# VHH binders against h2kzm9r124to488: the designs that were tried, part 40

Target 1, 365 residues: h2kzm9r124to488
Amino acid sequence: RFTIDTSRAKSNQYVVSLCSKKIGIIEYPDGRSDKQPCDVYWHNVVLSDMNKIVTSPQSRVNKFPGMTELAKKISLTHSISSMQKLFPDEYAFYPNSWFLPAHLADFHAFYRKAQALGKTEMWFIVKPDEGAQGTGIYLINSPNQIRNVDQRQLVQEYVADPLLMNDKLKFDFRVYGVIKSINPLSIYVAREGMARFCTEKYEKPDSSNFKNLYAHLTNYSLNKANEAYVHSNTLQDQTRGSKRLLSTVFHQLESRGVKTKRLWHDIKLILVKTTLAMLPEIMLHYEHHFYDSTGPQCFQIMGFDVMIREDGTPILLEVNAAPSLTADHIVPHPGRTLLEGGQRVRSIVDEVIKIPLVRDTLLLV
Key: E = the ipSAE of ESMFold2; O = the ipSAE of OpenDDE; V2 = 0.75 times the mean of E and O plus 0.25 times the DockQ between their complexes.

## First folded at step 9 (VHH; framework vhh_6fv0_2)

Design n8 (at its last look DockQ between E and O 0.69; V2 from the best seeds 0.00; counts 0 for: pae E 2.8 > 2)
Fold by ESMFold2, look of step 9:
Structure n8 (fold): chain B 365 residues (1-365), chain A 125 residues (1-125)
Amino acid sequence: as target 1 above (365 residues)
Amino acid sequence: QVQLQESGGGLVQPGGSLRLSCAASGFTFSSYDMYWVRQAPEKGLEWVSWIDSSGGETYYKDSVEGRFTVSRDNAKNTLYLQMNSLKPEDAAQYYCAKVREDSSGFEVIYAFDYRGQGTQVTVSS
C-alpha cells in the first residue's frame, strides 16, 4: 500500500529494493504508468528536473534541490565561514579557509600573524574549484607558493597532527546523517558508520618531503572517495582492512584511553552545526525550485567526513550530498588495475552500514 | 498520553542558581533519553543537555558545561536541571523533551517530538 519509485536510484537501487521488500513497500522500479504519485521517490543524485518528476506535495523525495552544489567544498566553506564569523567557538571544527583571489590579502595577514607568534611550520592545502576528489590539489607552506593566484581556488589549513593508530595510518570517519525535513528541521545520525584508512603511513610535511606528500594526499583522497576500492571480506577481517566499521574503531580508541562518548557527542554536534550553516541556502533553493507549485517533502542521506586530531577533537573535512549506498564493490581482475575494470564482490562492511541505514530511513519517513 | 510538566523557573540574579524539574507521565520514563532545551525570543529551540535512559551518561551544550547538571530519578519519573552561575544569556523558556523510541539504527540529534509547556528563567542584570 505504501509505494516507492526507484526508477532513478541507479546503482543504489539494489539496497533500496531489498529494504522495500523487507518492510512491505510496493516498488515501481520503472516508474508508474498510471500517472499516480508514489509516496517516496528515491534518486541516486540531486536531479535538476526534480520538479517535473516529483510533483505531489504528499510525496517525499530523498534529495533537496541544489544540494549537490551546496555541499561542494566552495559552497560548504562559504556557509561555515559565515557562521565562524558570528560564532567562532561553535564553528572551530572547520579548518581556517580562504577563497582566492578574493581573500588573498586575508590569507597573507593570517600567515604573517602566525609567523609573528612563532609558528615556524605551517602547511596549507590548495584545492581548485573543480575536481574536489583530490585531482589538482597541492600543499604549500607559504602564500607565495600559490599557483595562479588570480584563479578561483580554496586554501585551507592542513591539519598536520591527526590522531593515528599504532600503524601510523591516517584515517577519517564517514558519518551518515539524515535530514528528515527542514520545515521543521529534523536531523538524525546513523549509529553506525565507516572508518577509512590511508594505505600508507602518515608523514608530517616538511620542506624536503612536500612533493611526495602531494602524491600521498592525492592517493588518500582518491581512496576515500572511491567507495568500491577497498573491502573487508569478513567482519573479523575488518580490523585490518582499509575500510572498517566506525563502531570497531571507536572500541579501539576507547581501549587506548580516548573519551569516545565525548567524541561521538562532538561529531553529532558537527552534523547539526553544519546543517544549520547550510540551512538558509537549502531553503532558498527549495523555494526557488518549486516557486510556482507546491513541492514534495524532501529528505536526504548525507555523508560527513570527519578527521580526529591528536587531542581527540573532531574536524569536519567534507560533506557528500549523495554518498554511495551500494553494498558491494568492484575488485580488480587478477593482474589488472581497478581502472581496467573488475569483478563485483560483496562488501560485508558496506552491508552492515548501508542496509540498516536505508531500511531505517524508509521507516523514518 | 504523554505529559511533561516543567517547574522551578523564576527570576534570578546573575551568578545565581535555579533547579528545574520535569514531571513525566503517560510513558515508561526509564526507557527514554531526555533533553533539556530552551527557547529565547531571537532563537529557535536549542538543546541544553541530554541524559540517557539510565542516567549514566550526560552531555551539555558547550556554553553551559561546568555550570549546569542534568539528572533523573526514574523511580519518581522526574528529570532535573541544576543551573549554577547563571548568565543573562541563559534567560529563556526551558522545556524537557522526550524523543522518539530509539530502537532503530538512528539517534535523534535535532528534533523534539514531545515537550511540556515550559518554565521561564529570567536573569536580571
Scores: ipSAE 0.214, ipTM 0.638, lowest interface PAE 2.8, mean pLDDT 79
Fold by OpenDDE, look of step 9:
Structure n8 (fold): chain B 365 residues (1-365), chain A 125 residues (1-125)
Amino acid sequence: as target 1 above (365 residues)
Amino acid sequence: QVQLQESGGGLVQPGGSLRLSCAASGFTFSSYDMYWVRQAPEKGLEWVSWIDSSGGETYYKDSVEGRFTVSRDNAKNTLYLQMNSLKPEDAAQYYCAKVREDSSGFEVIYAFDYRGQGTQVTVSS
């Protein structure tokens, strides 16, 4: 039987343990006392000593060295921008972006040019590089509105024409991909993913509504704090929830006449192209980390946040090197805000997505 | 066992045409979307064309749009790629490919495990 070390799985331990049991993998939650190598090592994060822990080249580990940093907003943008220069049409799925403070002048130049061409209603989203879960994000319609020009942050064109359902809530997809290997490159996409909905109705950004992040940002971490957040208790209810299955939303889109098969195809291409853009740096980090030994086989579950424009074209918003694998969330007590406390509740949507994802990943590698 | 066999490649001059075929066996052909992919020397595998299981929907790489046409005959378990106005940059080994089995929660999107031996397309004056 295959063995798995989950001693460093931390927040992932529950789901990995569950899946391991289900598929008959012997788990070592505290590591192996006999110092024998496991077939698989599951880490929540990459630590600098991973090469000392995973020493067998026959072993597999669920993280690529350096991937966390590479997937950060600025690093990712660097990778994609390099490809955009070579293949502008093929990489149009990523919005124009600027790194602050280095590209501040370029951003100003872009803005001036756009204004000169009559594009007077442009919006941009400012994302702190170290920020997670929507923290510190805000919208601007002029470079002069940047709050701190000296801080490392990413400025991107804001997608102001999202595809909306009848509920008029902005939404995006969390699509899960698995990089099975980098030599040779092998990439898989999970058939099931997540749709994340805003909690306030979308309106095109203007001076009156640009601060309403509940209407403009799809992040779960942000929207869960809104009273308008809709938690689904059943698969039947999730069709109208703030979190929905990707397949559910695709079905809904199909009923509206959207060519969902083509859409899915385009999304898959985004995953491939994005991974390809990252590949040189992934390889570099791998070689650097395992320079003194034959490294193990790395694989990794990746999260891709994709927005669909009104015309049906998908746009890449963000890449996550460590997407959450938790299948519960906190629901506020009746009549109280989330800040005042809540109960941990199972998320059926997350369970349906993440348990099979981890299970099938373990079977894949 | 899934088997895919490509044919129809060859040497053509720029502006010429080729028609590739792929014979499929070992699975219910009509139940699966099919892909054409290609690999040029010193380049990675790239998508060329996609056709859904019914043949009702097709997709093409931008660079081949308007020049290539994918089709299928489900009764014959055969996939086709009509390539017109061929360019030197189209030169590659062409493969037909199938997604992984439905029993898996995953779909392969790069480095197709289910592909044939390929057929060579060369475009030169």
Scores: ipSAE 0.486, ipTM 0.768, lowest interface PAE 0.8, mean pLDDT 91
ESMFold2 (binder alone), look of step 9: mean pLDDT 78; pTM 0.784

## First folded at step 10 (VHH; framework vhh_6fv0_2)

Design o1 (at its last look DockQ between E and O 0.78; V2 from the best seeds 0.74)
Fold by ESMFold2, look of step 10:
Structure o1 (fold): chain B 365 residues (1-365), chain A 124 residues (1-124)
Amino acid sequence: as target 1 above (365 residues)
Amino acid sequence: QVQLQESGGGLVQPGGSLRLSCAASGFTFSSYDMYWVRQAPEKGLEWVSWIDSSGGETYYKDSVEGRFTVSRDNAKNTLYLQMNSLKPEDAAQYYCARVREDSGFEVIYPFDYRGQGTQVTVSS
């Protein structure tokens, strides 16, 4: 009946296979030998040759062409900043950003306006383009502190007022959205997600701790840039502290007086508005990739990373085009690296989140 | 067969008031959170207010907070929007919409509006 090709699902194949069996979908884990298309293709990442792999317009594939690039910080920031200019109140959920040198005057104007409103504790992250991957990132609290104003660099508002739990650890939510289609646009959100806690207590920036925060920010950026390797992701999970269900943390927030229904509403709007900001480029990349034929029906599970301010308002941090759908991780044996061998360990939190996510996505399709 | 029918729009002076109604049928109204949304010329649909299924919690777009009040009567399957201190920028076609779930997800776009809406015009 319904068929699925999981030959390119890689590490995600286990969860997809399990869900396919439960729904009664016929799986082709090594691809189809009879040259007929499958109804669904499940890819681990956005593949640049998708138009050579998924050729039937009747097929569905779980990735949009070009989405990996579109979801990266630079492209995402361009898309959202364009909307912030037109609808500043609607897009206040994303930190203000400036691409220097072109936006230097705009950055100065923003700073002067904020000073006129009495804001004196503003911090910004600066990422120079000339630095090595993740290297050269620094914090400033005034535009005059930009080191090389004529060089290409990204300046972004630093959110210095995160909501903390009683252990003073910073956390974010991973919220899963599904773009079911883009014409017409149809967006869904999973009711469950993940809360990820940092391994170190948060310290607010000031002149006395500037270098420590700068070093921590640099190490965080380097680790994030290296998350393409399984070993880096496994080490990051072990060092970020505990993972919890989003629902568990929402209950804890509600008991502390946070209006969690309003928070969830605001998060849902972030997913919609972010997708709307990205949509023109998503459509253009699809048309370009399938320029000589009718392409497949694309859908995609997206990861949205959201932080909560001290006052309970959510801020979009990141969008992940290919969030991990694995429910087990390989951890190193004591005193050894993962390259020297490791043991597969179940993640109950990941199972509770990701098995229903994949199952329900397959049912949508 | 899900039906939502909006009414109560009209022409009003700036600073005036209107009360919109949304009659619901074909589903268990008391089980759904509801939206009011609106569409002005050359704009997409924008969210205006939200009310939970019991009517116990409400939230509003910042530009209408303090001026608009959403309410519901679950016994009459009716959603209401009381609009006070109307401004020219409030002129739009107003729709009610359900907050839907599908296959274990919440549907967050498009809004699930079903009626023709009701026009609110603010004229000086």
Scores: ipSAE 0.693, ipTM 0.858, lowest interface PAE 0.6, mean pLDDT 82
Fold by OpenDDE, look of step 10:
Structure o1 (fold): chain B 365 residues (1-365), chain A 124 residues (1-124)
Amino acid sequence: as target 1 above (365 residues)
Amino acid sequence: QVQLQESGGGLVQPGGSLRLSCAASGFTFSSYDMYWVRQAPEKGLEWVSWIDSSGGETYYKDSVEGRFTVSRDNAKNTLYLQMNSLKPEDAAQYYCARVREDSGFEVIYPFDYRGQGTQVTVSS
């Protein structure tokens, strides 16, 4: 039987343990006391000593060294920007981006040029590089509105023309990909993913509504705090939830005449092109981390956040090197706020997506 | 097993035309969307065109739009690519491809099931 070490799985341990049991993998939640190598090591994060823990080249580990850093906003932008310079048409799926403070002057220059061309209604989104889950994000329509120009941040063109359905809620897709290997490169995409919906109706940004992040940001971590957030308890009611299955939303889009086959194809290309853009750095980090030995086989589940424009074209928003694999959410206690704690409740949408994802990933490697 | 065999490649002058064919076997051809992909020297595989299972929908890479036409004959298990107004940048090994599924995944790189390919050369 295959063996898996989940001693460093942390928040992922539950789902990995569950899946391991389902497919007959022997789990070592505390590591192997006999110091024999496991077939698979599942880590929540990459630590500097990974090369000391995973010593067998026949073993597999679910993280690439350096991927967490590489997938951060500024690092990702560097990778994609390099490809955009070489292949501008092929990489048009990523918004124009600037990282502060280094590109502040370039951003000003871009803005001035745009204004000179009569583009007076441009909006930008400012994202802290170290920020997670929507923290510190805000919209601007002028470079002068940047709150702290010395802080390491990413500035991107805001996608102001999202595809909307009848509910007029802005939404994006969390598409899951698996990098099975980098030599040779092998990429898989999960057939099922997630759609995340805003909790307030979308309107084009203006001076009156640009601070309403519930209308402009799709992040679950943000929108779950809104009373208007809709938790689904069944697969039947998830069709109207703030989280929906990707397949459900695709079906809804199809009913509206959207060319969903083309859309899915374009999304897959985004995953491939994005991974290719990151590949040189992935390889570099791998070689550096395992410089003194033959490294193990690395694989990784990646999350790609993709928004659909009104014209049906997908745009890449973010890449997550460690997408959440938890399948529950916290419901506030009666009369209390979420900040005061709550009860963990099953998320059917997350279960349907993430359990098969992890299971099938383990079967794949 | 899935078998794809491309043919029809060759040497043409810029502005010339070629018609590629792909013979499929080992699966229900009419049930799958089909793709044309190509690989030029020192470049990776790239998507060129695809056609849905019924032949009712077709899509093209921007650079070949208006010049290439994909079609299929499900009765003959054959995929076609009519290439007109060929350019030097179109020179590549052309492959017929089908999506490969593995468990709950689609294999998206490298591109799917594909044949041995057929060489297209464009030179004056």
Scores: ipSAE 0.767, ipTM 0.895, lowest interface PAE 0.5, mean pLDDT 93
ESMFold2 (binder alone), look of step 10: mean pLDDT 80; pTM 0.799

Design o2 (at its last look DockQ between E and O 0.82; V2 from the best seeds 0.00; counts 0 for: unsure alone 63.0 < 65)
Fold by ESMFold2, look of step 10:
Structure o2 (fold): chain B 365 residues (1-365), chain A 124 residues (1-124)
Amino acid sequence: as target 1 above (365 residues)
Amino acid sequence: QVQLQESGGGLVQPGGSLRLSCAASGFTFSSYDMYWVRQAPEKGLEWVSWIDSSGGETYYKDSVEGRFTVSRDNAKNTLYLQMNSLKPEDAAQYYCARLREDSGFEVIYPFDYRGQGTQVTVSS
């Protein structure tokens, strides 16, 4: 009988337990008392002591060692930039990026070259290496606006021509990929995903709105508590929610003339090419982590955040090594702010996406 | 059992044309989207074109768009690739593959090709 250790699944444990019961997997939510290995270990994050926890080469674990660091913006950009040097056309799906302070001169040169070609409206997003969502991130339109130029930080082209729906909200897709194995490499994609919409109408950057956009970026994490953020708790409300099903948005795009099958193919290529770019470091971290023994068979669910340009071209924004597999969200108590306390509410959109994702991943492995 | 057999490759001068065929058997060909992929020594395996199960939609790698045309004849269980204006960079072993699904996922790597392929060589 197939066994799973969910003792380190944390907030994801509910969905994993539900799926395990449905397919007949024996769950050990507190680990095994007899010290015998389980067939699968389900961790909520990449654990630095994985080699002490998962010791049997017969076991599978749902994380690759080191993946959290490899998927962070700076490391991800290093991996993709290396491939862009070798295959510039194949890796054009990632915005131009510069690692400060090392590439400060390269950034100035890029800016001057673009000015010489007559490009007058250029915006860039600056990400300090702290990495908190929405905090510390800011928008610039000139290299001389960079704060703390001697600090390690990432500058990236801001994609200012997003495809918008009729409500003029900026959105991106969360696409779920599964790396089933790395030797040989095997990658899968879930057909369903999430479309995430901003809480306010999109404002293209210009000199008159710069400070409002700056404030929006720095307060991104508080927008989820904003009452203008529409929670998609019913599939019938899908067209108006801040979270929508990828399939619903694709249908809307198709009705407006977007070539959605080509779009989907291009997104799949982004997942493959991104994983290929990361693969040498994934293999190196695996070999280092299990340097004196044969390690377990790792697999991993990855979140890929993709936005669409107005011409229909997909752009990779981010990779999440440990996307949330929860099916609820926190809202403020009636008449209170989220800071005064909150309550958990069921999310039907998340259930439709994440329960099949976890179920099918368990069946795959 | 599933079989894919490629043919129609050969030696061609730059600017020439070839038509590749892929004979399919062992499955309901008309139910599957199909790919052409190619392998060159310096580039590894890359996709070339895609066609949906009905043949109503196609798309191409940017470097071949306008020069290559994918088509299918579902009555004959055959996939075709018409290659015009061939360039030295098109030289490769060409394979056909079908789109695969497994456990509710689409398989996106590796490409699932099964035949021996057919060699396209473009002279100097």
Scores: ipSAE 0.630, ipTM 0.813, lowest interface PAE 0.6, mean pLDDT 82
Fold by OpenDDE, look of step 10:
Structure o2 (fold): chain B 365 residues (1-365), chain A 124 residues (1-124)
Amino acid sequence: as target 1 above (365 residues)
Amino acid sequence: QVQLQESGGGLVQPGGSLRLSCAASGFTFSSYDMYWVRQAPEKGLEWVSWIDSSGGETYYKDSVEGRFTVSRDNAKNTLYLQMNSLKPEDAAQYYCARLREDSGFEVIYPFDYRGQGTQVTVSS
């Protein structure tokens, strides 16, 4: 029987344990006392001692060394920008981006040129590189509005023409991919994913609404704090929830005449092209991390955040090297704020997505 | 087992035309979307064209749009690619491909189900 070490799975331990049990894998939640290698090691994060923990080349580990850093906003942008220079048409799915402070002058130059061409209504999104879950993100329509030019940040063109449905809520997709191997490269895409909806109706950014992040950012971590957030309790009511199944939203889009087959195809290409852009760095990190031994087989579940433009074309917003695999959410106690705590409540949408994802990933490797 | 066999490649002058064919067997051809992919020397596999299972929808790489036409005959289990106005940059090994499904996943790289390919050379 296959064995799995979940001693470092932490927040992922519940779902991994559940799935392991379902498919008959023997779990060691505290590691193996007999010091024998496990077939699979599941880590929540990559630690510097991974090469000391996973010593057998026949073992598998669910993280690539360096992937967490590589998937960060600036690092990802570097990888994609390199490919954009070589293949501009192929990599048009990623917005123009600038790294602060290094590219501040370039950003100003871009802005001036755009203005000279009559593009006076451009908006940009500023993202802290170390920021998570939408913290510190804000919109600007001029480089002069950057709050701190010395801080390491990513500036991107804001996508101001999102595809909207009848509810007029901006939304994006969390698409899950699995990098099964890098030599040779092997990429899988999960058929089921997540749609995340804003909690306030979208309007094109202007001086009056650009601070309303509930209308402009799709992040769950942000929108869950809004009273307008809709938690779904059943698969039936999730069709109107702030989280929906990707398949549900695709069906809704199909009913509006959207070419969903093409859309899905284009999304898959984004996953492939993005991974290819990252591949040289992934390989480099792997070789460096396991320089003194034969490394294990690495695999990794990746999250790709994709928004759909009004014309039906997808655009990549973000890559997540450690997408949340939790299937519950916190509901505040009556009369209290979320900051004051709450009770854990089952998220049916997350369960439907994440449990099969982890299960099938384990079966895959 | 899934089998795909490409044919129709050859040497043509710039501006010339070729028609590729792919014979499919080992699966219900009419139930699957089909792809043409190509690999040029020292380059990776790239998507060229896509046709849905019914043949009602077709899509193309931007660089071949308007020049290439994908079609299928489900009764004959055959996929076609009409290539017109060929350019030197179109030179490659061309493959007929189908995506593989594995549990709740689609294998999107590489194209595991593809034939041996047919060589297209464009030279004056």
Scores: ipSAE 0.801, ipTM 0.908, lowest interface PAE 0.4, mean pLDDT 93
ESMFold2 (binder alone), look of step 10: mean pLDDT 78; pTM 0.781

